# Designs tried in a protein design chat: VH-VL binders against UPF0304 protein MJECS11. Part 21

Target 1, 168 residues: UPF0304 protein MJECS11, of Methanocaldococcus jannaschii (q60310)
Amino acid sequence: MLSKIERLILANQYKILKILENTSEYDEIIKILEEGYEIFYDEILGHIFDELPESEGQFVLDILSFYDIVVEPYKQKNPNDHEIINHPYSYFKGFDGNSETKYMAFVRFLIEDQKKFSFVAKYAKKTDNFNSHFPMLDKYRKMVELWESKYNKKYDLKREEILDILNA
Short names: E, the ipSAE of ESMFold2; O, the ipSAE of OpenDDE; V2, 0.75 times the mean of E and O plus 0.25 times the DockQ between their complexes.

## First folded at step 13 (VH-VL; framework fv_prolgolimab)

Design m5 (from g6 with heavy chain F103W; at its last look DockQ between E and O 0.05; V2 from the best seeds 0.00; counts 0 for: pae O 10.7 > 2, placed apart)
Fold by OpenDDE, look of step 13:
Structure m5 (fold): chain C 168 residues (1-168), chain A 119 residues (1-119), chain B 106 residues (1-106)
Amino acid sequence: as target 1 above (168 residues)
Amino acid sequence: QVQLVQSGGGLVQPGGSLRLSCAASGFTFSDYSMYWVRQVPGKGLEWVSAISYSGRSTYYADSVKGRFAISRVNAKNTMYLQMNSLRAEDTAVYYCATEYEDWYYMDVWGQGTLVTVSS
Amino acid sequence: QPVLTQPLSVSVALGQTARITCGGNNIGSYSVHWYQQKPGQAPVLVIYRDSNRPSGIPERFSGSNSGNTATLTISRAQAGDEADYYCQVWDSYTYVFGTGTKLTVL
């Protein structure tokens, strides 16, 4: 449900677009908003997705930071550490495109749009553009929780600490 | 030049209160976490408290938890330690120190302030 | 959580090499830092993250850490090196200092 103020603001924005684009294509939307036909709001707002809460966004940043700043540099400097290199969670696998779509989309935004996490970015092809095709949220939460609670989100981690987090 | 200048302290009776101050200069104070470490004369070093760069996170040794409060005012480049319910075993030289972010060692120390708790 | 044990005292002849140990269960998995404290003065960081020297610290000071022992090595000991030395680690939001070692230069 939209308030009268929200409806007025949106209607005015569409009226501005109407003038700028010299078109009548927004007339129906304007009328829907002014008259308050709620059943049609989804057609107007359908491309506006539910928010990703700040805490969840931070979580994603944290797990990506762990891989990008801690794990990837370690592997680069220690290519003969087969235990770490061959660990099932030695690289960021993304999130499940079916059940964790918002998280996957945010990862893609961070890497593709903002050009962040360059060392994780190289796994785009390997991970089907960070679609793990399997729920990963719980695993990453355990990892981040351990990283925070036991290691205070330090970036200067030693091998055994990295392995401990990977095994979370 | 990076400096930490301490003030406060002195003699107080058991159950009393004191507040220590640590004024920072020569670096961007708001970028660094800070410590309090104390040392009983003739004894070793003991960590007392820590505060994050933003002041959002505070940590305490079990020995002072519930009695001491660490705080900072970044606009004044100053950190504080409010010490309440002081005990004889709190008698020590108290040092403030900076922390290198994410590595957790003390790279710069204040000159120390003596706190004596005695009846 | 970890307990850091240091020898109470270490003696070294002038110009010789002193080694101060810091023992702890699996201390090699931690980053160990070392501080020097002279009488009546505040501690001074001499080694950080096992083996790194802050600017201004002589190359005579070095550190290592593996297994259950971290070691501060002071080569070509000078009279001015006489001081107390403390190792330190961080673990689970706790800063832990070693018991301290008094280094005497003979």
Scores: ipSAE 0.006, ipTM 0.577, lowest interface PAE 10.7, mean pLDDT 92
Fold by ESMFold2, look of step 13:
Structure m5 (fold): chain C 168 residues (1-168), chain A 119 residues (1-119), chain B 106 residues (1-106)
Amino acid sequence: as target 1 above (168 residues)
Amino acid sequence: QVQLVQSGGGLVQPGGSLRLSCAASGFTFSDYSMYWVRQVPGKGLEWVSAISYSGRSTYYADSVKGRFAISRVNAKNTMYLQMNSLRAEDTAVYYCATEYEDWYYMDVWGQGTLVTVSS
Amino acid sequence: QPVLTQPLSVSVALGQTARITCGGNNIGSYSVHWYQQKPGQAPVLVIYRDSNRPSGIPERFSGSNSGNTATLTISRAQAGDEADYYCQVWDSYTYVFGTGTKLTVL
């Protein structure tokens, strides 16, 4: 559902594009919008995705921060801590590209476009550019929830506290 | 044998351009990020630029940002540094390098090539 | 960007122990790596992650890092150890090298 105001704005924008590009390709889109043929709106809007909710964006920032600020620097200073180094969740694996696509895309944006999370970024090749190929949301939520509830999301974690969160 | 072989150095006037090449052998080039480090003769080492394994991400020291462009062609096992708007302070031996055994330090280096920017 | 300060020069008598320092604010929180560079040659990694030796580096090379100082130690110095030495850390996508130290073996 588009409001009448939204349809007017879009129709006028397509009329401007028609003139600027000297094309008739937008004539059907203009009619769809002006006459309100709702069944065809997805053809116009299909490339505009739903928002990633603010709480889910913060969740992704939290799990990335845990790995980038806490885990990876610890591993650099403690390369012989085999329990943490070889832990199944020792590094940020990304999100499943098929079922968690919006989360994976947001990670790629944060790393590639914003150039954040530089320690995590080292894992791009190993993780197929942060496509875990397996659902990770449930595990990461347990980790972030434990980090928050038990450790108040502090970054200055002891070894035992890191391992506790990895085992969440 | 894991090796990096460099080419493309030389003499250039200020404001000019030069392209350096770094050819890799003995490892799967497309698995590794690549780096440029330079050294003014008689002076220390300075990191210049990095490129991710796929080429999607590039990084530059502030001193060269906007003037240098790092690139790679994985099918040719070759990395490049396009140097534009060259200045006298860019005069240095340029090394390519990679993190072969593990990350955060460079354990494989090219032989170096001299770039001289003189008026 | 952290600043890594090294002495310009260190001298050591043949067979004695050389110590090359790398100073930086809270450098102990970083992993410090060390390179040897002989004249006309590319740098060679001699210590990584504070105290680890790559394959082929003699055990007389060792390293430590705590507080504001990392140290490369070369015991039983040999003539072939005469070179420039650089410390290095990684921080936020960048590689930061120390100012370099020329080791002279007397």
Scores: ipSAE 0.671, ipTM 0.869, lowest interface PAE 1.6, mean pLDDT 94
ESMFold2 (binder alone), look of step 13: mean pLDDT 91; pTM 0.927

Design m6 (from k5 with heavy chain S33W E101G; at its last look DockQ between E and O 0.08; V2 from the best seeds 0.00; counts 0 for: pae O 4.1 > 2, placed apart)
Fold by ESMFold2, look of step 13:
Structure m6 (fold): chain C 168 residues (1-168), chain A 119 residues (1-119), chain B 106 residues (1-106)
Amino acid sequence: as target 1 above (168 residues)
Amino acid sequence: QVQLVQSGGGLVQPGGSLRLSCAASGFTFSDYWMYWVRQVPGKGLEWVSAISYSGRSTYYADSVKGRFAISRVNAKNTMYLQMNSLRAEDTAVYYCATEYGDFYYMDVWGQGTLVTVSS
Amino acid sequence: QPVLTQPLSVSVALGQTARITCGGNNIGSYSVHWYQQKPGQAPVLVIYRDSYRPSGIPERFSGSNSGNTATLTISRAQAGDEADYYCQVWDSYTYVFGTGTKLTVL
């Protein structure tokens, strides 16, 4: 539900766009907003999604930071550490595109648009652009929770501490 | 055999444009990130640009942002560098390169092509 | 981004050991790679990940990296080792090269 003020603001913005683009494409949208046809609001708002909560955004930043700052540089310096190199969770796999879509989309935004997490970015091909194709939330939460509770989310982790988190 | 073959260099006036090409063979081109590195005659190596394996992401040194555009056509096994608004300081030998063995270092290089920007 | 400073030139007597340094703030936290470039040729990787040799690079090439300095060491220097040498790190999607060192074998 949009308030009358929100509908007025949106309708006026579409009127401005109509003039700037010299088009009649916005005429129906303007009527829907001014006359209050709520059943059609999804046609206007369908591309605006619910927020990713700040705590969930921070969680994604945490797991990406763990891989990008801690795990991947460690692997570069220690290419013969096969227990970590070949660990099932040795690299960031992304999130499930079907059940964890908002998390996967945020990862792609961080890497592709903001150009962050450059070590993790090298796994885009291997991970189907960070679509893990199976749920990862529970595993990553265990990893981040252990990292926070046991290691205070420090980045200067020893080998055994890294492995402990991977095994969480 | 794994190989990068370059073309497209030459002489151009300031403000002009050139397009460099880098043709790959002997490996699955679409699996690899590609890079441009340049070298002013008598000077050191300078990274210029990168493009991800799919072409979805591109990266540029600050000195060339807005003037150079890296691209690739995976079906043709070819990477390109479109250089616009060229300046005298862009005069260099341009190399294409890739991370063939593993990431973060370039172990396969093209032969280099000279771009000269002068009147 | 780190700045990687190398000496402009290094001289070594034939058969002796050359050391080429690459200085950078906390460069020991990076993996450092080294390239050899002979006149008119593309660079060739000679050391990767601080101390590993690609196939075909003689064992007399070695490397180390600690603190603020990475070092390329060439033992039993030969005339064919005369070249320019560059260190390199990777940082935030970019390749960062050292300033370059001309090795002269006397």
Scores: ipSAE 0.633, ipTM 0.855, lowest interface PAE 1.9, mean pLDDT 94
Fold by OpenDDE, look of step 13:
Structure m6 (fold): chain C 168 residues (1-168), chain A 119 residues (1-119), chain B 106 residues (1-106)
Amino acid sequence: as target 1 above (168 residues)
Amino acid sequence: QVQLVQSGGGLVQPGGSLRLSCAASGFTFSDYWMYWVRQVPGKGLEWVSAISYSGRSTYYADSVKGRFAISRVNAKNTMYLQMNSLRAEDTAVYYCATEYGDFYYMDVWGQGTLVTVSS
Amino acid sequence: QPVLTQPLSVSVALGQTARITCGGNNIGSYSVHWYQQKPGQAPVLVIYRDSYRPSGIPERFSGSNSGNTATLTISRAQAGDEADYYCQVWDSYTYVFGTGTKLTVL
């Protein structure tokens, strides 16, 4: 449900668009908002997604940072470390598109739109654009938790510390 | 049918400018990334520039960065490459291309446009 | 950043299998795409994401990628397969093509 103030604001925005675009295509939307026909709100708001909480956003940034700043540079510097290179979690796999869609979308936004995490970005194709097709949230949470609690979220990690986090 | 039709190009002196155009048809232009790739005659392919579906994100090869500008007008289904401060080494056939798969490849190509930079 | 190295030329007898390699450090961590280019024509995508064929590409074309080498395999080579072939990857929003391989069908 939208408040009268929200409805007024939205209606006015559409009225502005109507004028700017010199079109009548927004007339129905304006009427829906002014009259308060809630049954049609989904047609208006359907493209507005639920928020990703700040803590969850930070979590995603943390796990991506771990891979981009710690793991990837290590692999680049130590290409013969097969234990790390072949580790099941040696690269960021993304999030599950079915059950973790919001996280996956945020990752894609960070990499594609903001052009961040360039060392992780190369795995876009390998990971179906960071769709892991398997829940990864719990695994990443364990990794980040260990990184923070045991290693103070430092970036200059030793090999054994990296491995420890990957095994979290 | 999906197709890209290129125009522009030609002969220009060093330091000159040219603008290439790529007109798209047969698909929803605004939904896909677009690319420019060039090829020196008898040589290999070199990526030049990429632009996101909205045009908000642009990318350039180091060799053209600061001199070339990629843009698109979705309402016209057209992509452009503004080439300034042209050099002899910019001489090549320039191809526009699009991507359907969202995995950073080019699956539809234009016919190519020759750009010759010579005094 | 990545450097993709291809053999300058590959020859194959008619009806035999041609293999064109694309070498790169840890190229197996990337998705490799392959293009065919015949003289005077624009490139044509023949393999994407290591092993997938676009619509219209014969099953004779296949791809693999592991370790430091990606491979385009052309089975039952035909005269029409004679062309230049390029591998390509994406890394950090940079698109990198291989050096290209001229395939000759004998």
Scores: ipSAE 0.027, ipTM 0.622, lowest interface PAE 4.1, mean pLDDT 93
ESMFold2 (binder alone), look of step 13: mean pLDDT 91; pTM 0.920

## First folded at step 14 (VH-VL; framework fv_prolgolimab)

Design q1 (from g6 with light chain Y30K; at its last look DockQ between E and O 0.14; V2 from the best seeds 0.00; counts 0 for: pae O 8.0 > 2, placed apart)
Fold by ESMFold2, look of step 14:
Structure q1 (fold): chain C 168 residues (1-168), chain A 119 residues (1-119), chain B 106 residues (1-106)
Amino acid sequence: as target 1 above (168 residues)
Amino acid sequence: QVQLVQSGGGLVQPGGSLRLSCAASGFTFSDYSMYWVRQVPGKGLEWVSAISYSGRSTYYADSVKGRFAISRVNAKNTMYLQMNSLRAEDTAVYYCATEYEDFYYMDVWGQGTLVTVSS
Amino acid sequence: QPVLTQPLSVSVALGQTARITCGGNNIGSKSVHWYQQKPGQAPVLVIYRDSNRPSGIPERFSGSNSGNTATLTISRAQAGDEADYYCQVWDSYTYVFGTGTKLTVL
């Protein structure tokens, strides 16, 4: 249920869009909002999703930073370190597209739209555009929590410290 | 055999346009990012543009932003560089290239295509 | 765009060792790649990720990278090694080439 004030604001915005785009495509939406046809409100709001909390956004930034700043550059300089190269969590796999959709979407936004995390970005094809097809939240949370609590999220990690985090 | 074959160069007047083509064979084109690098005759190499494997992301050197457009058609195994508002400074041999092995270096290069911008 | 500085030219006697340097601020933290270019030809990769050789590149070519300097080393120089050489790094979707070095084999 939208409030009367929310409906007024949205209706006025669609009237502006109608003029700017020189179209009648918004006439039905304007009527729905002005006359209060609640059954159709989801068609208007369908592209507005629940917020990703700031702490969860920071968590995604942290795990991406760990891979992009620490792990991937290490692997480029140490291609024969088979314990790290062949580690099950050697590269950022993304998030599960079914159960972790908001996290996967935020990763895609950071990489594709903001053009951040360029080392991680090279795994887009390998990871089905960062859809891990398996829940990853618990593992990444353990990794970030260990990195923070034991290593203060420093980037100048020694080899054994990297392994410690990967094994979290 | 991995191969990049280029076409589309030539002589053009300042302010004109050209489209360069880079046709790939011997590998799965849609798996790899593609690049344009140019070289003024007798001078060094200069990176020009890059395009992601899917074509969704494009990147440009500051010297060509707003004038050049990189694109790809994966079904045709071909990358393009649309060059508009050409200047004398754009005169160069243009190479297409790919990383091929998923490392941040250019492993396979096309043969080069000369673009001359002159009145 | 950062600049990777190379000497304009290096000369080496036949059979001796040539060293071509690539200078950049903290370049040792980056992976450095090297290309050989002969006149009228496209560049050819000779070293990748500091010290690795692609298949088909002779053992005479080696590389190192630490601090502010990466070095391409060509031992037992041959006449066919005479070419232009470029270092290259990747940084945030940008490919940065060195200024280029002409190697002359005497």
Scores: ipSAE 0.065, ipTM 0.671, lowest interface PAE 6.8, mean pLDDT 90
Fold by OpenDDE, look of step 14:
Structure q1 (fold): chain C 168 residues (1-168), chain A 119 residues (1-119), chain B 106 residues (1-106)
Amino acid sequence: as target 1 above (168 residues)
Amino acid sequence: QVQLVQSGGGLVQPGGSLRLSCAASGFTFSDYSMYWVRQVPGKGLEWVSAISYSGRSTYYADSVKGRFAISRVNAKNTMYLQMNSLRAEDTAVYYCATEYEDFYYMDVWGQGTLVTVSS
Amino acid sequence: QPVLTQPLSVSVALGQTARITCGGNNIGSKSVHWYQQKPGQAPVLVIYRDSNRPSGIPERFSGSNSGNTATLTISRAQAGDEADYYCQVWDSYTYVFGTGTKLTVL
């Protein structure tokens, strides 16, 4: 439910857009908002997703940082370390598009839109654009937790420390 | 200034025990891992033991496993090496060291303590 | 487990460049650190992580690491540089030191 004030604000914003774009395409939306036809609000707000809390955003940044700054450089420097290279979690797999959609979307935003985490970005194709098709949230949480609690979130990790985190 | 001051050591018979101490100052002791390295006079350096910043993790060279015990009391800014069942081959100058920076190298060393195991 | 091999001794004329090598299988994939030790003194870190100098270490000291060899280079050698030098790596929760090199400045 939208308050009258919210409806007024949104209606006015669409009216402004109408003028700026010289179009009538917003007339129906404006009317829905002014008349208060709540049943159609989802059509207006459907592209506005639930928030990703700050802590969860930071978590995603953390796990991506771990892979981008710690794991990927290590693999690059140690291409013959097959235990690490072939480890099932040696690369960032993304998040589950079905159950972890907000996280996946945020990863895509960070990598595609903000052009961050360049060493992880190369796995976009391999990972179906970071859709793991399998829940990964818990695994990454364990990894980040171990990285923080045991290794003080250091970026210059030793091999065995990296392996320990991957095995978390 | 960052400083490590060692104490203990001396002459002991084979099978005997000694405890070395390493007192730290000039830095936040509890934030850094500590190490023991020994050197036979006229010879090279040999890593002996390491202890994590929290003291939760300890590591030993194979040559001293089961005989030596590294520990630390962060509240006292002091690290210890308990050496039991000492052997003649344990005779060496023992150095304590720390990784004052975050890259797991030994950037600060104690002055060394001579341990002599002889009958 | 890794064995780090250093020459027993290296001689350099005053003002010239000394190079001390540290050989090890695929040592280039590891971070190599170097220590200087003068008689009767504790070792002093002179290079960390292949090529970085701690504060107080002259720019004359430099390091490199690639392939199977790490190298400590001391340019414009001074009499005070005469010492034993040790390379060191970390591997499998062990710290491995090189055999050590005695540098003589002539």
Scores: ipSAE 0.015, ipTM 0.551, lowest interface PAE 8.0, mean pLDDT 92
ESMFold2 (binder alone), look of step 14: mean pLDDT 89; pTM 0.907

Design q2 (from q1 with heavy chain F103W; at its last look DockQ between E and O 0.03; V2 from the best seeds 0.00; counts 0 for: pae O 6.8 > 2, placed apart)
Fold by ESMFold2, look of step 14:
Structure q2 (fold): chain C 168 residues (1-168), chain A 119 residues (1-119), chain B 106 residues (1-106)
Amino acid sequence: as target 1 above (168 residues)
Amino acid sequence: QVQLVQSGGGLVQPGGSLRLSCAASGFTFSDYSMYWVRQVPGKGLEWVSAISYSGRSTYYADSVKGRFAISRVNAKNTMYLQMNSLRAEDTAVYYCATEYEDWYYMDVWGQGTLVTVSS
Amino acid sequence: QPVLTQPLSVSVALGQTARITCGGNNIGSKSVHWYQQKPGQAPVLVIYRDSNRPSGIPERFSGSNSGNTATLTISRAQAGDEADYYCQVWDSYTYVFGTGTKLTVL
């Protein structure tokens, strides 16, 4: 459901687009909005998704930061540390594209559009563009919670502290 | 044999355009990010542009943003650099390169192509 | 982007040890790679990740990286080592090359 003010704003914006593009293709959508045909609102709003909550966005930033700032640089300087290199959670695998879609999409946005997390980005091919194909939320939450509670999210972690978090 | 073979260099006027090509062989091209590096004659190496393995992400040095466009066609094993609005300071030998054995360093390079921008 | 400063030139007598430096703020926390470039040729990787040699690079090429300085060391310098040398780091999706050093073998 849209308020009268929201419908007015959207209808006026589509009228502007109609003029700028010199087209009649928006005439129906303008009518839907002005007359309030709610059954058709999904056709207008279907590409607008619910928000990713701020706390969940911060959580994704935290797990990406852990891998990008702590783990990947450590591995680059310590290529013979096979316990960490071969650890099951040695690299950021992404999120499950089926059940964790909004998290995976946010990762792709951060890497591809904002061009952040450049070390993690190297794994795009290996991880099917950060689609882990398996739920990862619970594992990453344990890792971030331990990193936060035990290590105050510091970046200068020692080897054993990195392993502690990977084993969370 | 892992190889990058370049083409498309030459002489152009300021404000002109030129497209460089880099053809790959001997490896699965679509698995690798690709890079352009240039060198003004008698000067040092300068990174110019990068493109991800799939072509979804592109990166540019500030000196070329908005003027150069990197692209790739994985079915043709070829990367391109479209250079527009060329300036005298773009005169350089242009190399394509990739991170073949591992990431963060370029261990496979093309032979270089000279681009000269002169009135 | 960080600036990697190298001396413009370095001279070494045949058979002696050459050292080429690469200066950068806290470069010791990064992995440093080195390239050799002979006239008219593409660069060739000679050291990666501070101190590792690719296959085909003579053992007399070595590297170190600590603090604000990375160093390429060429022991028992030969005439064929005369070339330009560039250090490099990777940072935030970009390749950063050093200013370059011309090594002359006397």
Scores: ipSAE 0.652, ipTM 0.861, lowest interface PAE 1.6, mean pLDDT 93
Fold by OpenDDE, look of step 14:
Structure q2 (fold): chain C 168 residues (1-168), chain A 119 residues (1-119), chain B 106 residues (1-106)
Amino acid sequence: as target 1 above (168 residues)
Amino acid sequence: QVQLVQSGGGLVQPGGSLRLSCAASGFTFSDYSMYWVRQVPGKGLEWVSAISYSGRSTYYADSVKGRFAISRVNAKNTMYLQMNSLRAEDTAVYYCATEYEDWYYMDVWGQGTLVTVSS
Amino acid sequence: QPVLTQPLSVSVALGQTARITCGGNNIGSKSVHWYQQKPGQAPVLVIYRDSNRPSGIPERFSGSNSGNTATLTISRAQAGDEADYYCQVWDSYTYVFGTGTKLTVL
């Protein structure tokens, strides 16, 4: 449901676009908004996704930070530590594109648009652009929880601490 | 050659203070954590303190918490142990140590320095 | 917090195998390290992470760790092996040393 004020604002925005683009393609949308045909709102707003809550955004930042600042540098400094290097979770796998789409999209935004987490960025191809094709939320939540609760979210972690978190 | 050379120590009265130094050479000092371990003559080894490679994290045995302070100056390749409020039970040979591969063990040791706390 | 228990002393004949144990609750889940210390000298790392030898340490030195016991094994014992030996672990942001074992080579 949109308020009359919201409808007016949106309608005016589309009217502005109509003028700028010299097109009639927005006429129907304007009509829908002005008349209040709610049944068609999804056609207008369908590309506007639900919000990713702040806490979930922070969670994604946390897990990416763990990999980018803790795991990746460790692997670089310790290339012969095969236990860590070959650990199933030694690299960021992304999120499931089917069930964790918002998280995956946010990761892609952070890495591709904001150019953050450069050490994780190299796994884009390996991970189908961070589509894990398998739910990863629970695993990452356990990792971050352990990182925070047991190791106080320190970045200068010891080897065994890193391994412990990877095994979470 | 990787080497740790210690200095400081000596005789001090109870309640007094001493500062130990450990100078490192032969490796990139700033890349490795450092430790202090002490040993009462004729007795076993006791961990005293540890400091991370960056110096941002410090750890202490309960027996020395609040009295000892570990620090490092990476630009000088030197680690320190400031010992305040010294007690008779602090009398020991103090070793500095480092690790090359993992935080959890000491693979290079200093020569040790004797600290004697006595009235 | 954890206590690492070692025998006070172990004797071994020249050329024979010495075994020094380090007992601790669930020590097998931890990485155990071993140090050799000769009189008047600083400790020397002889085994790290249960079974790894630092460079310069003879192959005669080996280590194992499982269950509640870690073991340092010194095969073909030599007179120069006579020393104190300490096991060590990390736990809860503390470093814990064993009580130490005096190895005598007969």
Scores: ipSAE 0.020, ipTM 0.576, lowest interface PAE 6.8, mean pLDDT 92
ESMFold2 (binder alone), look of step 14: mean pLDDT 90; pTM 0.897

